# Miniprotein binders against q56419: the designs that were tried, part 243

Target 1, 326 residues: q56419
Amino acid sequence: MEGRTLEEVQEEVFKRHGVLVPKKELEDLAKALEEAGLLLTEKVEARLKEEEEKLKRERPMRLAGLSYPEGEREARAFLEAFRASYPGEGEEARVLLMPHLEPSRVPEVYGAALAALEKTPPPERIYLVGVAHRPLKEKAAALPVPFQTPFGPALPDLPALQALDALLPFELFNTPLAFREEHSLELPLFFLKGRFPEARVLPLLVARRSPELGEALKVVLRDFPGLLVLAVDLSHVGPRFGDTPLTRTLAEEARRRDLGFLERLAEGEPEAALAFLGANPTRIDGVEVVASLLPLLRERKGKVLAHRLDLEAPTLSAVGAGTLVL
Short names: E, the ipSAE of ESMFold2; O, the ipSAE of OpenDDE; V2, 0.75 times the mean of E and O plus 0.25 times the DockQ between their complexes.

## First folded at step 16 (miniprotein)

Design il8 (at its last look DockQ between E and O 0.92; V2 from the best seeds 0.87)
Fold by ESMFold2, look of step 16:
Structure il8 (fold): chain B 326 residues (1-326), chain A 108 residues (1-108)
Amino acid sequence: as target 1 above (326 residues)
Amino acid sequence: GDLIERLEELAEEVIRYLKEHGEEELAREIEEQIKDIIEALKSGDTESAIEIFTELAETIARVLHRLGAPEDLMQKVAWLIYDIARRLGMSPRQLYDISKRFSRAIER
C-alpha cells in the first residue's frame, strides 16, 4: 500500500461506496493484491507509465463493442436508430447539454441530442466538457490528442487548447491517466463525431468547480467559436448511491429535481438552477460543470428536449439523463 | 540551455520540410531569424527575442499550411512554438495571442 495507510484506504472506500470495510479485510485484500501484482509496485508503476505515454499520443476507444458498435457501418446504423427513437424535432444549439449514461439505457435522450445536432450548422470545433470520474491534479484538465472513434479520429483543436491553457492559473494538460477510462467524453463523442465528422474537439474534464475555467472559456469562445457541449448526467438515487431502495416518492423527487434544474438552465438562470438543488440530495453530477461555466450559461434561453429517469431494477436505483439546447 | 535546444529543434523540423518543398530561400530566412532570437537572448534582450519569435511563429504556421504540411507535423510545430513561448517567459496575453495567430494562419 505505497503512499497510503490502511486507514486512509478504508476512508476512501467508505466515501466512494458508502461502506466501512474492516481493516482485517483490507489487510487480506492488500496481501492478495501484492501477491497477484495488483498493488502499486514496480510492475504496476511501469504499466501506468506505459499507458500515460500512450495517452500523450492518442486516446483509443474503450467502449467499442460494448456501448456502441466497433465497425463504421454498424456505427452509422446505430446513430440512425437512436435518432429514430426520438419522435420530435430539435432546435439549433449554441450550447447542448446531453448525457454520458450508457446509450442503450436512454435512447430517446441521445436521439434528442442528435435531433438538435441535425438543426445545428457544423461547427469548426466542439468544446466537450465532461465530468472527471477519477481525480485530477487540478480542478479541470484537457487531453490534447486524437480520440479514436468508429468514424475516424476526433482531432484536437490544439491552438484553441493552448489559448485556453494560457489563460488559466493552473496547467491544463495535467492528468493524462484520468482520460484513459473516461466515458463522460467517449460516449457523447461517438454521437458528436458521427454527426460532425470535420469538427475538431477540445476534450475537457471538470473535477471541481472552477470559475476560472468559465471565464477563460468565455474569452476563448469569442476568438475560437464553436459548439459548447455539457456532457453530464442528472440525479443518481437508490442503494448504489447511498440511499434506501428506490420508491415512487424518491423517483418523483429525483425527476422533480432533474426537471427543475434543466428548466432553470433553459431560462438562462444557471445560478438559480444551482440554488434549486441546494445540497444536491439526488446527486446530479452536472453541478460542478454548470458551476464552472456560469459565464457561458447566463441569459442564454433554450428548451428541454428530453428527460428520462432510468430505473435499474436489479439495484433498485435510478439515473437521470436529459437533453437541453440553449 | 533547453530553450536554445527547443529553438534549434523547431528550426530543424521546419527547415527540413521547406527544403523538401523547394523553399530554400525561406528556409534560410527562418534560420537567420532563429539566429537573431538566440543572439537577443545571449544579450539579455528578452523583449526583442519575444517580438521576433512571435512574428516567426505566425510565419511558420502560414507557410507550412500553404505547403500542405501533414497534421502530425503541424501539431509538433504547434507544441514546439508553445513550449518555446513559455520558456521565453511570455505573459498569458502573449501566449494567448501567439496561439490565436497560429490558429488564424492555418484556417481559411
Scores: ipSAE 0.834, ipTM 0.935, lowest interface PAE 0.7, mean pLDDT 91
Fold by OpenDDE base, look of step 16:
Structure il8 (fold): chain B 326 residues (1-326), chain A 108 residues (1-108)
Amino acid sequence: as target 1 above (326 residues)
Amino acid sequence: GDLIERLEELAEEVIRYLKEHGEEELAREIEEQIKDIIEALKSGDTESAIEIFTELAETIARVLHRLGAPEDLMQKVAWLIYDIARRLGMSPRQLYDISKRFSRAIER
């Protein structure tokens, strides 16, 4: 990108994709980009095409060794430590709202999710609905391939995915490259696969609110029962997101909005939860997902198990995370 | 490839596996049904083709599952079935139904 520093690119990639690309990789890419000019565009295109072809077979881990351990033994210890970080007991979940933020930032929130999963009978399938941090061709997408995890591949439920596609007015299997680095699926999937090794997965991304998705999933869930997981973060406040540095007032407002949103969801009033946010001035991440899944959230009562507003000190910004069971 | 090519690919994958596992009679039956589907398509009887294919898809799923077919084969077959179903011009309801039947056929 002409005129941007590698740090700015890293920050932008992190902002857009939640992935901290090592500076060295960015430097190597930038050098390669500088040296290759037009050839780089062709090479990048060829590489993207190759990656797209690979994504027809599997989705490799991108955050192994960074956000979670790559090795299975270490990964199990990681799960246990996260569970231990939450002192409470969970509840059985039919719907689980959990974060997709870097696990180390909000360990007790992930711990609460694990606590809920301990009380949840092993599902046949998990509908994992994440947030698209990259543009999708359609409002929502699925990647119907195995997702690699330290616990082995999370296998797709192809019949259920195909059934969902059949009920949607658009092609569900779109924009495979959007899944390549999407942490909103990879991070929660680590915890889910670790707890439910035999569960099939439906990895879904929402870019924009799709009422059609919620209506279709309502039908699909009847014939293809499973656990619904909303992998969403809450408020995003501070300079990284266009605000002033975090103040007590801004943090209180973020918490108020996060908790007010979650509590209304816990009461089975998802429309009220959305209405409570209004223009969403604290940028709750999960709004489009919740708006898409209204038919599945209505009249379901549950409980908020955990919430945290986590400060990113270097940027004086904060991100909200929560765990809700329905 | 065209619809017939995809049907032939499905046939080849399934029949090969069945023969390797001693299910020669069933392999012959499936081969015959695929031929019937192709014939129906050639005659312009798409409705009959859809009907035969829908039942065949369920049978394939059930038999492969019963025999303990490997996951890679099951996934390949599931995609072939879905692709063929779409190419046959199945309605959303028909597509949904075939997927539902497939899922039930492979339930543990």
Scores: ipSAE 0.875, ipTM 0.951, lowest interface PAE 0.4, mean pLDDT 92
ESMFold2 (binder alone), look of step 16: mean pLDDT 82; pTM 0.808

Design il9 (at its last look DockQ between E and O 0.88; V2 from the best seeds 0.83)
Fold by OpenDDE base, look of step 16:
Order: sequence, then C-alpha cells, then structure tokens
Structure il9 (fold): chain B 326 residues (1-326), chain A 108 residues (1-108)
Amino acid sequence: as target 1 above (326 residues)
Amino acid sequence: GDLIERLEELAEEVIRYLKEHGEEELAREIEEQIKDIIEALKSGDTESAIEIFTELAETIARVLHRLGAPEELMQKVAWLIYDIARRLGMSPRQIYEMAKRFARAIER
C-alpha cells in the first residue's frame, strides 16, 4: 500500500482481521509486493487459491506459539493456569458466552469459561458461533473441515452442518478464506477442545444479523443436541476504535453497557439486551451474533461469571470481555 | 462431474473399504443398489432414485461406523452423500432427514 508503514499495515490487518501478522511476514510480503507489481497480484491470487484449496481439507492453527502453546503438554498447562486465574466455581452451561480476545489480556474471563465447562457434561457437539471480522458472501458461514489444535483436530459434525445448511435460505458453506485467520473461532476452540476432546464442532461465523440462523439452529439443536458457544467480545473503546483516549467516564460507560448487556442476557431477555445498547456507541462486538441467536437465548436464565474491561496501554484503548452461562 | 460420476465415486470408495474388511456380500448389495439408482435416473424416475439413495446413505453410514472406518473416509463419504443429495434435487426436508439418519447411524 503506497505510503503506509508496515506497522500501519499490521495494525490495519489486526483491526480488520484480528490477526497480528508478524512484522517479518509483512516485510517479506511488502518486499514481494514491491518487487512483483502485477506479478504479485497473480502470485497473491495463486497463493490465495492454494490456501482456499487447503481449507477444503483442514484449517491449520494460526495463533499457535503466539496466543497459546503449540505443544500439547504446554497447552494443558496453559489451560490449568487459566482455570486457576478464576477463583470461583462455574455452573453448568447449555449456552456459553465467552470472549475471543487475546487470552493473556483477560485470563480470568477465560478461566470462568473453563470453570463453567468443568460443570458441563461433555457435549456430543459444540456449536461455536464467532464474529466474522472479514466480509462474508452471506450473513453467516460455516467451514466444515477439521480445525487444528494442540489437542488434535477439532472434527466437524458434518451431518449437523448439512442439516443446518438445508434449513437456511442461503448456502452456509461460503467464504472459506474468512476462516483462515479468524481468531474468534480459533481462540475459544483451544479451550473447548482442551476440555472436550471428543466433541464434534460446528464452526460458524456471523457477519450480519441473521434471524434465519437462529430459527434454523433452534430446529437443528432439537435433533442434534449440543453446547452452544457464543465467542464474542464486548465494548471496544478508545482511539483504535475512533474514540478519545480512555478516561474514567468512558471506561465506566463501557462497563455499564457490557454488564447491562450481559445481565439482560442472564435474565433471558436478549431483545432487552439489544435494546439497552441502542446505537451501540461502545461497539459491543457480539451484537450481530446475539441478534442472530435470539430464539435460542429467549427465556434462558443464567449467570454472569466474569467481566473485564482490558486496557491496551499503547493505544489507550480498551476491550470488554465477559463470560456468561445460560 | 455429473451425478452418475459422483454415485460411482461413492460406490468405489465404499465397496473398496468393505471388500478390504471382508464384507463382500454387503459390497455386492451396495453395488446393486447404486446400479438401481443409476437406472432409475436414466429412466427419469428421480423419486425412486431419491428413495433408494436415502436408504443406501443410512446403510453406508451405519456399516462404515460399525467397521470403525477412518475419519477421513467417513468425512469423504458424508460429503459425497450430501453432494449427491443436492444433485438429485432432494428437498430441504429430505436432506435434513437424511442428515438426521446419518447422525444416528454413527452415534457412539
């Protein structure tokens, strides 16, 4: 990109895609881009095509060795440490709302999710609904392939995915490249696979609210029972997101909105939770996911186990994270 | 490939596995059913083709699961079955019911 620093590109990629691309890879790509001009477009296209073809078989780890350990033994120790960071006890979950933020930023929130999973009987399948940080061809998508984890591959539930696709007015299996680097699935999946190694997974992304998804999933969940997981973050405030630097007032407003949202969900009032946010001025990440899953959240009472507004000091910005069981 | 090619691919994958595991009679039965589906399709009897295929899909799932077929094969077969179902013009309800039967057939 003419005139942008590698850091700006990295930040933009991170903002747009939630993936921190190592500077070296960006440098190599930038050099390749500078050297190759039009050829780079072809090479990039060819590489993207190759990656798309690979995604027909599996989704490799992208954040192993960065956000979590690559090795199984180290990964187990990582899980135990995160669980230990939450001093409370969990509750059985039929629906789990958990973050997809960098785990090191909100360890106790992930710890609370693990605490809930300890009280949850091993599900046959996990419906993992993340946020699409890249555009999707449709409102929602699924990638029906094994997702690699340090604990082995998270295997897809193909029959349940096919059943879901059959009930949707659009092709569910769209935009495979959107899953390549999507951390909103990879990060929660680490914890889920570590706790439930035998569970099949339905990796789902929501880009825009899809009432059809919630209605279809309501039917599917009846015949294909499992744990529903909403992998969503909460408020995004500060300069990275278009606000002034974090102040006490801004942080209090973010917390108020996060907790007010979660509490209304815990009361089984997801419509009230959405209404409470209004125009969503603190940019709660999970709004489109919750809006898509209303039929599954209605009248389900639960408990907020954890919440944190985490400061990113270099940008004076903050992101909210929470754990809710229903 | 066309619908017939996908049916033949499904047949090849399943029959090969069954023969390798000593299920020769069942392999012959499946081969015969696939031939019947192809014949129904050639005659324009799509309804009969769908009916035979739906039952066959469940049988394949059950047998492969019982024999402890590798996950890779199970996934390949599941996708072939799904692709064939779509190409047959099966309704959303028919596909849903087929998927439900498949899931039950592979329950542990």
Scores: ipSAE 0.857, ipTM 0.942, lowest interface PAE 0.5, mean pLDDT 91
Fold by ESMFold2, look of step 16:
Structure il9 (fold): chain B 326 residues (1-326), chain A 108 residues (1-108)
Amino acid sequence: as target 1 above (326 residues)
Amino acid sequence: GDLIERLEELAEEVIRYLKEHGEEELAREIEEQIKDIIEALKSGDTESAIEIFTELAETIARVLHRLGAPEELMQKVAWLIYDIARRLGMSPRQIYEMAKRFARAIER
């Protein structure tokens, strides 16, 4: 019944199954399906409204017990284990690029981020900029509520968020449901809150390039100084992402693309980093974030601390992750 | 919605907390400033209402912070102030500066 008349459906059923279903029975079935769909729609809409109202008060942990421990003591031990997976020293960050990939897949990349945080003076606030994996009503969004963590709630910096909202040509506080399951904020936040338990947070998502966001953030960061975190993954290659199965050549190209992107960012050349990606910039998860935040990345030099292209053997695919300090 | 309703809600939250902490004269001063804002609005003098509200918002932030107000109250007050500022028709620059003053008042 996918856009077909009932007579066409009747004919197809007979062709496939050898049974002629009277048109009236098909009409009754179509009506029943429509009624069921209407009822499901009403129930889904009611549930979505309930979830949206809950998210206006707080954002609960969704990955505790799955990606990180739920208890505070175990969570601190988890942080230290990840730090130990990166044997190097960090450097102070004013801007930190770190992944949002499942931590157990890239432990030394998160460990490098922790090493950078060890060298970073505790900030009053953290501008945490993730990638929207669900559609946003606008190019970017924030959810100005406490985000629960094993280390206590990460409180929003409401004055800074309100200052940012005032400068944007769109409502920043949009699309609360997009935050409900957004791991690009929750996973990095676990590490950030664990190291800076007193810092307030601006939890931000980018769906599409917003130059307005970058210009507004440049103003806000001047008056509300803090740590800027780009919580982004890098190359996405293989069948899971619409590509051929991962080969040695494809992996080498992805690694080269990731590192070339990161190194150009480390030179303070974010436009060159984007241009380096060439005709297919969507192969790197963080493109929209970097493209939005150009004013904050220009002429800020730093260092790539870690990179891994993590293999997903079951899907013959890979995802890149890196740690960059600026 | 109703700008006056928002102003009254702000007053209720702040004055209750101040009275609970022995700041009854300050509570009366804030109540009077809210009254002055409402009177300016009734007379169509939005410019005066904005001026009084801007000073009031910073004062509220400073006083609640000094008294160690719980985070829940500080967040509720920050939201009410932001909502009122938008309903008053304050410009983006005016709202930005108010947020900056609020943030600075809760430092120390």
Scores: ipSAE 0.770, ipTM 0.918, lowest interface PAE 1.0, mean pLDDT 90
ESMFold2 (binder alone), look of step 16: mean pLDDT 85; pTM 0.835

Design kh1 (at its last look DockQ between E and O 0.94; V2 from the best seeds 0.84)
Fold by OpenDDE base, look of step 16:
Structure kh1 (fold): chain B 326 residues (1-326), chain A 104 residues (1-104)
Amino acid sequence: as target 1 above (326 residues)
Amino acid sequence: SPIEEAKRLIEEAIRLAQEGREEELLEKLKEAIKILIENGASPEEVAEMAFRLAMEFVRRGAPPELILRLIKEVGRAAEEAGASRETVQRIAIEAYERIREEVG
């Protein structure tokens, strides 16, 4: 549809497929695509502007009733079930690497994160660093508003966010619309808020490696201590990501890269972890986040608590997830 | 010297701060930073000017938020004057640390 009229689309479909799609059906499809935000129409732009204005006040739940329960009671039962899926004990975390994948795909990995949080004293604040799956104006961004959760709003730490912004050579508070549907923050935040209801949050996104972010956070963390959370996935392999269907060999390579990355992080060698990946042929999601946070990860020893390579059967693709404490 | 000129501008900015003339203060600050950057001043030298101005605000009972805003404006002025992002960040961190050491 990009730049074409409905009539031109109709004609193209007829020429290619010999099928005359009724204009009404094309209109209905265009409407559905517009409602889904896939078409940039004036109406969509107006809606996006309205949503941007709302994001000045709060970030609503987008995945409640889909990825996790909306109701608090059901949400608590959800947390308990996920914790139960991991049979091990956790360790105290100063830095927690955890997934942002759909929770149902890797329950034991989230369970391991919960196990670590059980051994972690309640932090005053949580630095939650996710992956931007949408373009940002800058390499990193923050949204300084309450994030809604079934456990109540996760409130921002405004003083710490302001300090962070002051120490960055760019505007931290950029691209608010990138936060609207960003699951890399919403999903981990559910677990974090459920465990630490009183903690303030710094919701951060990284689109590209920002050494400046790590340097600024190193200073901020000294004056505003808290738990650092890296909400990242690991390898992305298979047809969805440009590979052949998942094979034993491809899965073994993905696991090797995931574990090799996590183990080097656990040894306090984040540069070695990045170097180990090279060109990152299995597309580890967390690379840009780790590369941004090097000053905070150096010389910190820890432990890999869980790892899974989860198959998405409909696409014969797989995504790696892990939990690491430092 | 360019540094002495920048110092004079910061002293003017301090006077303007005393008079509550914030916009004019920011202009003098920008001019001072521009002179420093254009003449190859170190991040530490730029941060010193920011620190001096910040201490005047602290003396007047300015809240921490205003001091952080000042640091940010210093960074913006440095960028506008052609400083690299690395230099801008070094200025900001150095200014922040100096202010912190002084005020606790």
Scores: ipSAE 0.757, ipTM 0.900, lowest interface PAE 0.5, mean pLDDT 90
Fold by ESMFold2, look of step 16:
Structure kh1 (fold): chain B 326 residues (1-326), chain A 104 residues (1-104)
Amino acid sequence: as target 1 above (326 residues)
Amino acid sequence: SPIEEAKRLIEEAIRLAQEGREEELLEKLKEAIKILIENGASPEEVAEMAFRLAMEFVRRGAPPELILRLIKEVGRAAEEAGASRETVQRIAIEAYERIREEVG
């Protein structure tokens, strides 16, 4: 790879094959090639350090032109099309659970989130809590920089982020590179920024359940009120996820577990929702976020607005997505 | 006397804050926190020392960012001294709440 960066390789693969290969897969391949003597490890390390330094200033769009339009006018139309995919009415959300799955796969689920936002007074800030798909140095992390969107930059709420960091027994700003390709923040943020252009954002990732995060957020949300968003997906079933081929029985089980989980959350019973899943046999994605945020979810009742278990025909697999307001 | 030594160090840190010598006051603060933790002080006792120093910054008109930094440094010092993460968080929250109650 004659002096090319991992980002250049990723871009070229995408151009040639229409597939965005996750950075971790490219990093694993690059490491294997380095062990075989085919790469200059120092050049790759220097490039990654440059990318980390850039992320300390801003987080650029990675999915514009892939998952949503790059231009603001087209992005506005895109939002309205998604809202139209859900003909129902929303309800005011103090807490919103919404997916981070590719929007075109579950348009009515994102539409339900937009319907809820229509009923929600514009918040001063949004606590956007996604799922880390890359390792974090701690159980949770934040990146206190502007996140670019087609609607302009989503500015960080620096005072609230600093308060959160101060109340955690670990460094909150710990893994900038984990945010570089993190779609669990970028995809929901597109919808949130489009509807609340003046709201500041706390972009948060959870890798592993952190009761400490919930305790700190309970205090920070009291003093810095805002909209809490759990940007999580639900069941992951089928061969892509280590199961037998997706059968009607497995799909029915996944749907039952998704809905049972959401319904218990809607009753203000997050511990019961987690207990219902047991060992989490359908691999619901949101469990670590919910387990971290228990103090913020207890006794808060609401409604499931939408759910879909979306089939991936090429992989004979499925992923669940839902919209819940509390 | 270890707790009295910690109190003496906090009094020195307050004087250093009055003189604008922030690097030196942080060293005194960290030493005081270490002594308190090593001698079994409660989270409330550690938070009280942080609160007293924070009030000097508030009196001087320090921005909230600096106050939050102070709370974070107390937590770091407690962790370095061997406090569990649960204890570190209790200290930080208690200090934050006392400061918020006084300042509003």
Scores: ipSAE 0.861, ipTM 0.941, lowest interface PAE 0.4, mean pLDDT 90
ESMFold2 (binder alone), look of step 16: mean pLDDT 82; pTM 0.795

Design kh10 (at its last look DockQ between E and O 0.01; V2 from the best seeds 0.00; counts 0 for: pae O 13.0 > 1.5, pTM O .712 < .8, other shape alone 3.783 > 2.5, placed apart)
Fold by OpenDDE base, look of step 16:
Structure kh10 (fold): chain B 326 residues (1-326), chain A 104 residues (1-104)
Amino acid sequence: as target 1 above (326 residues)
Amino acid sequence: SPIEEAKRLIEEAIRLAQEGREEELLEKLREAIKILIENGASPEEVAEIAFRLAMEFVRRGAPPELILRLIKEVGRAAEAAGASRQTVQYIAIEAYERIREEVG
């Protein structure tokens, strides 16, 4: 466990997958793995190395048959059902903020994103910026390989990725293993690929705020125009995140912060949005992404299309999700 | 009892794992999960039992590859049974990721 406590692992699992694993189950798993000699075995190392080598060629689906249908026909029906869950019309997006939460939890928020995409001309490329729920070697990373989807592979835009790498003070193509299970890219990519099958993708992860990323992307977007997508969740409150069980007061505060953040972004004031959150006591997930992309968000006016604070009843916790177009 | 029958199937699955008969093991596991569900076990309870079984395979010296495949199949079976996506993701993904983090 590289010095991590079981509590830290539990928190990380929760952050990544929105699952609270009981500490006892974690202890039992760790013990079983230790007893089986699976921890730090040559076999496990060899497998990890093999997985890393596979990621040099493609990123396979991890959530197919779990979060969304594996079959193309069923996947199309899934998209239609999600679009139907949002009764409104969308607006053309140059920048789309959308969730990466489990789709079944916030169907109308994804439906709002689909509504916006209906009004958006097909882009040549999509800059998909997710949240790194795993440590990265650098502040941000990219994986320049095809991502598998039920609609076929999402192909990388290698020229644009190379241009971005050249403008960054760090190696962009770092930590490939962080992409293997990263749902913050896989889930929104399902919807994006389904709507824009011919668009190339730049799959990006942000672990820590990188002003350099925003400045570099601003330059790259001039030569390589495309749709910018921020795949971020909003507030994370309740026991899973270190709070007391969800109360009316805690839910009202989470909603206030989520909406206040989104509204200021919709006004073209991303610095004001960050300042409004302060120390981010409700743990808005997208803060580091927004902080990295400030140059691209300034002076862009838009509209909040949807918001939901979704209760996870088994843990008495809630996660905020929103859809914003700019 | 149906629970005892499910336990017997699990023990048989463990023997099959030791013999390298992976497909038969997975079949027995699916059958055990089906019995549990049909007899009123919640999807979460089924997932927990299946996870504990996977850990028993670990203790009995099953190869890592088989354990990971088992965990994935348990997650799929739990999902098919109506387990929360949370539970399924934990079983199918998190167990694997923890193995990874422990190696790092």
Scores: ipSAE 0.000, ipTM 0.216, lowest interface PAE 13.0, mean pLDDT 84
Fold by ESMFold2, look of step 16:
Structure kh10 (fold): chain B 326 residues (1-326), chain A 104 residues (1-104)
Amino acid sequence: as target 1 above (326 residues)
Amino acid sequence: SPIEEAKRLIEEAIRLAQEGREEELLEKLREAIKILIENGASPEEVAEIAFRLAMEFVRRGAPPELILRLIKEVGRAAEAAGASRQTVQYIAIEAYERIREEVG
């Protein structure tokens, strides 16, 4: 009852139903509802603890049958169709930026990522860095367990994860529940595991920029070489994100911001890319990840392979997605 | 004195490392690192302690996992003693680099 007293509730009930409920009975009802809420909270907490313990062993697929097929053969055909959506050739990636937006919304952007992977020698491991959509206890987190995919489990690179944890001034393995529904890892992983079935994975999330993560990863990547993947989306514009309805002007601004950001990253100038966005008025999703990983992005030149600002017609909003190789 | 007690704990941790008594040495190490940081030890001095202990693990053929755990425990002890996150990370990376240079 935010700003409402029991007396105000009593008056409303009387006006609406013609019955004056004594204050005592309203107080008893409020106590009963509070007690029921406490019991519900205890049940939810117990279930969350159970889910957390399960996540310490493996991370199951959450989007099979929704965003991609559950069966392996259908999943392979799905990958083939996405590759065909991008008619161009890729380029070898040491760092790959790719989206985590629903694949059917940006098929050619994921296709461009697959084209890049075709030119990329199979890595021993993949550093998969997504965006935490649930709070983390620290600025970043990892979950050192197998992630299930239609192509089999993506196994964690435990030695590299342990090295990374040792070089951070905080506990890396800090928020297992944040991974439970995290699509920013699951969706890119589907494509990565499909192309590199033998690569181990470091599944990483960033909630807030962490220079410490970048410094530690610079050392770990030197000693545990692999493919660095930034699994991030770009602009978020329109009413769903706090703007007026999407206009041609807002859409053009979002596209300009997306491409300017990607182009500066492609020049090896990640600080300039961040500065170009200023206050980030189009809410590019990848900012915190890029800001964390500056030591790994500096002076690394590359190419933007694809970009799309995809319309969400029901919400009059749009989300940008891109593919960048460095 | 606090410094003399910290030295005693470090020498005990080294002896325990030589004997392969890992959990016991970690308790001594945590206490020693706390005393040292509280009394103004430099990050380089703390990293050197981690390096010395790690080399005893290497001499005994310990797996890399144990050496990384040692580095993490030194960082945890430094944080618990009030070191900034920047200092904790410096200690961990410096120790890691010194160990890597020695063993490849």
Scores: ipSAE 0.836, ipTM 0.930, lowest interface PAE 0.6, mean pLDDT 91
ESMFold2 (binder alone), look of step 16: mean pLDDT 82; pTM 0.778

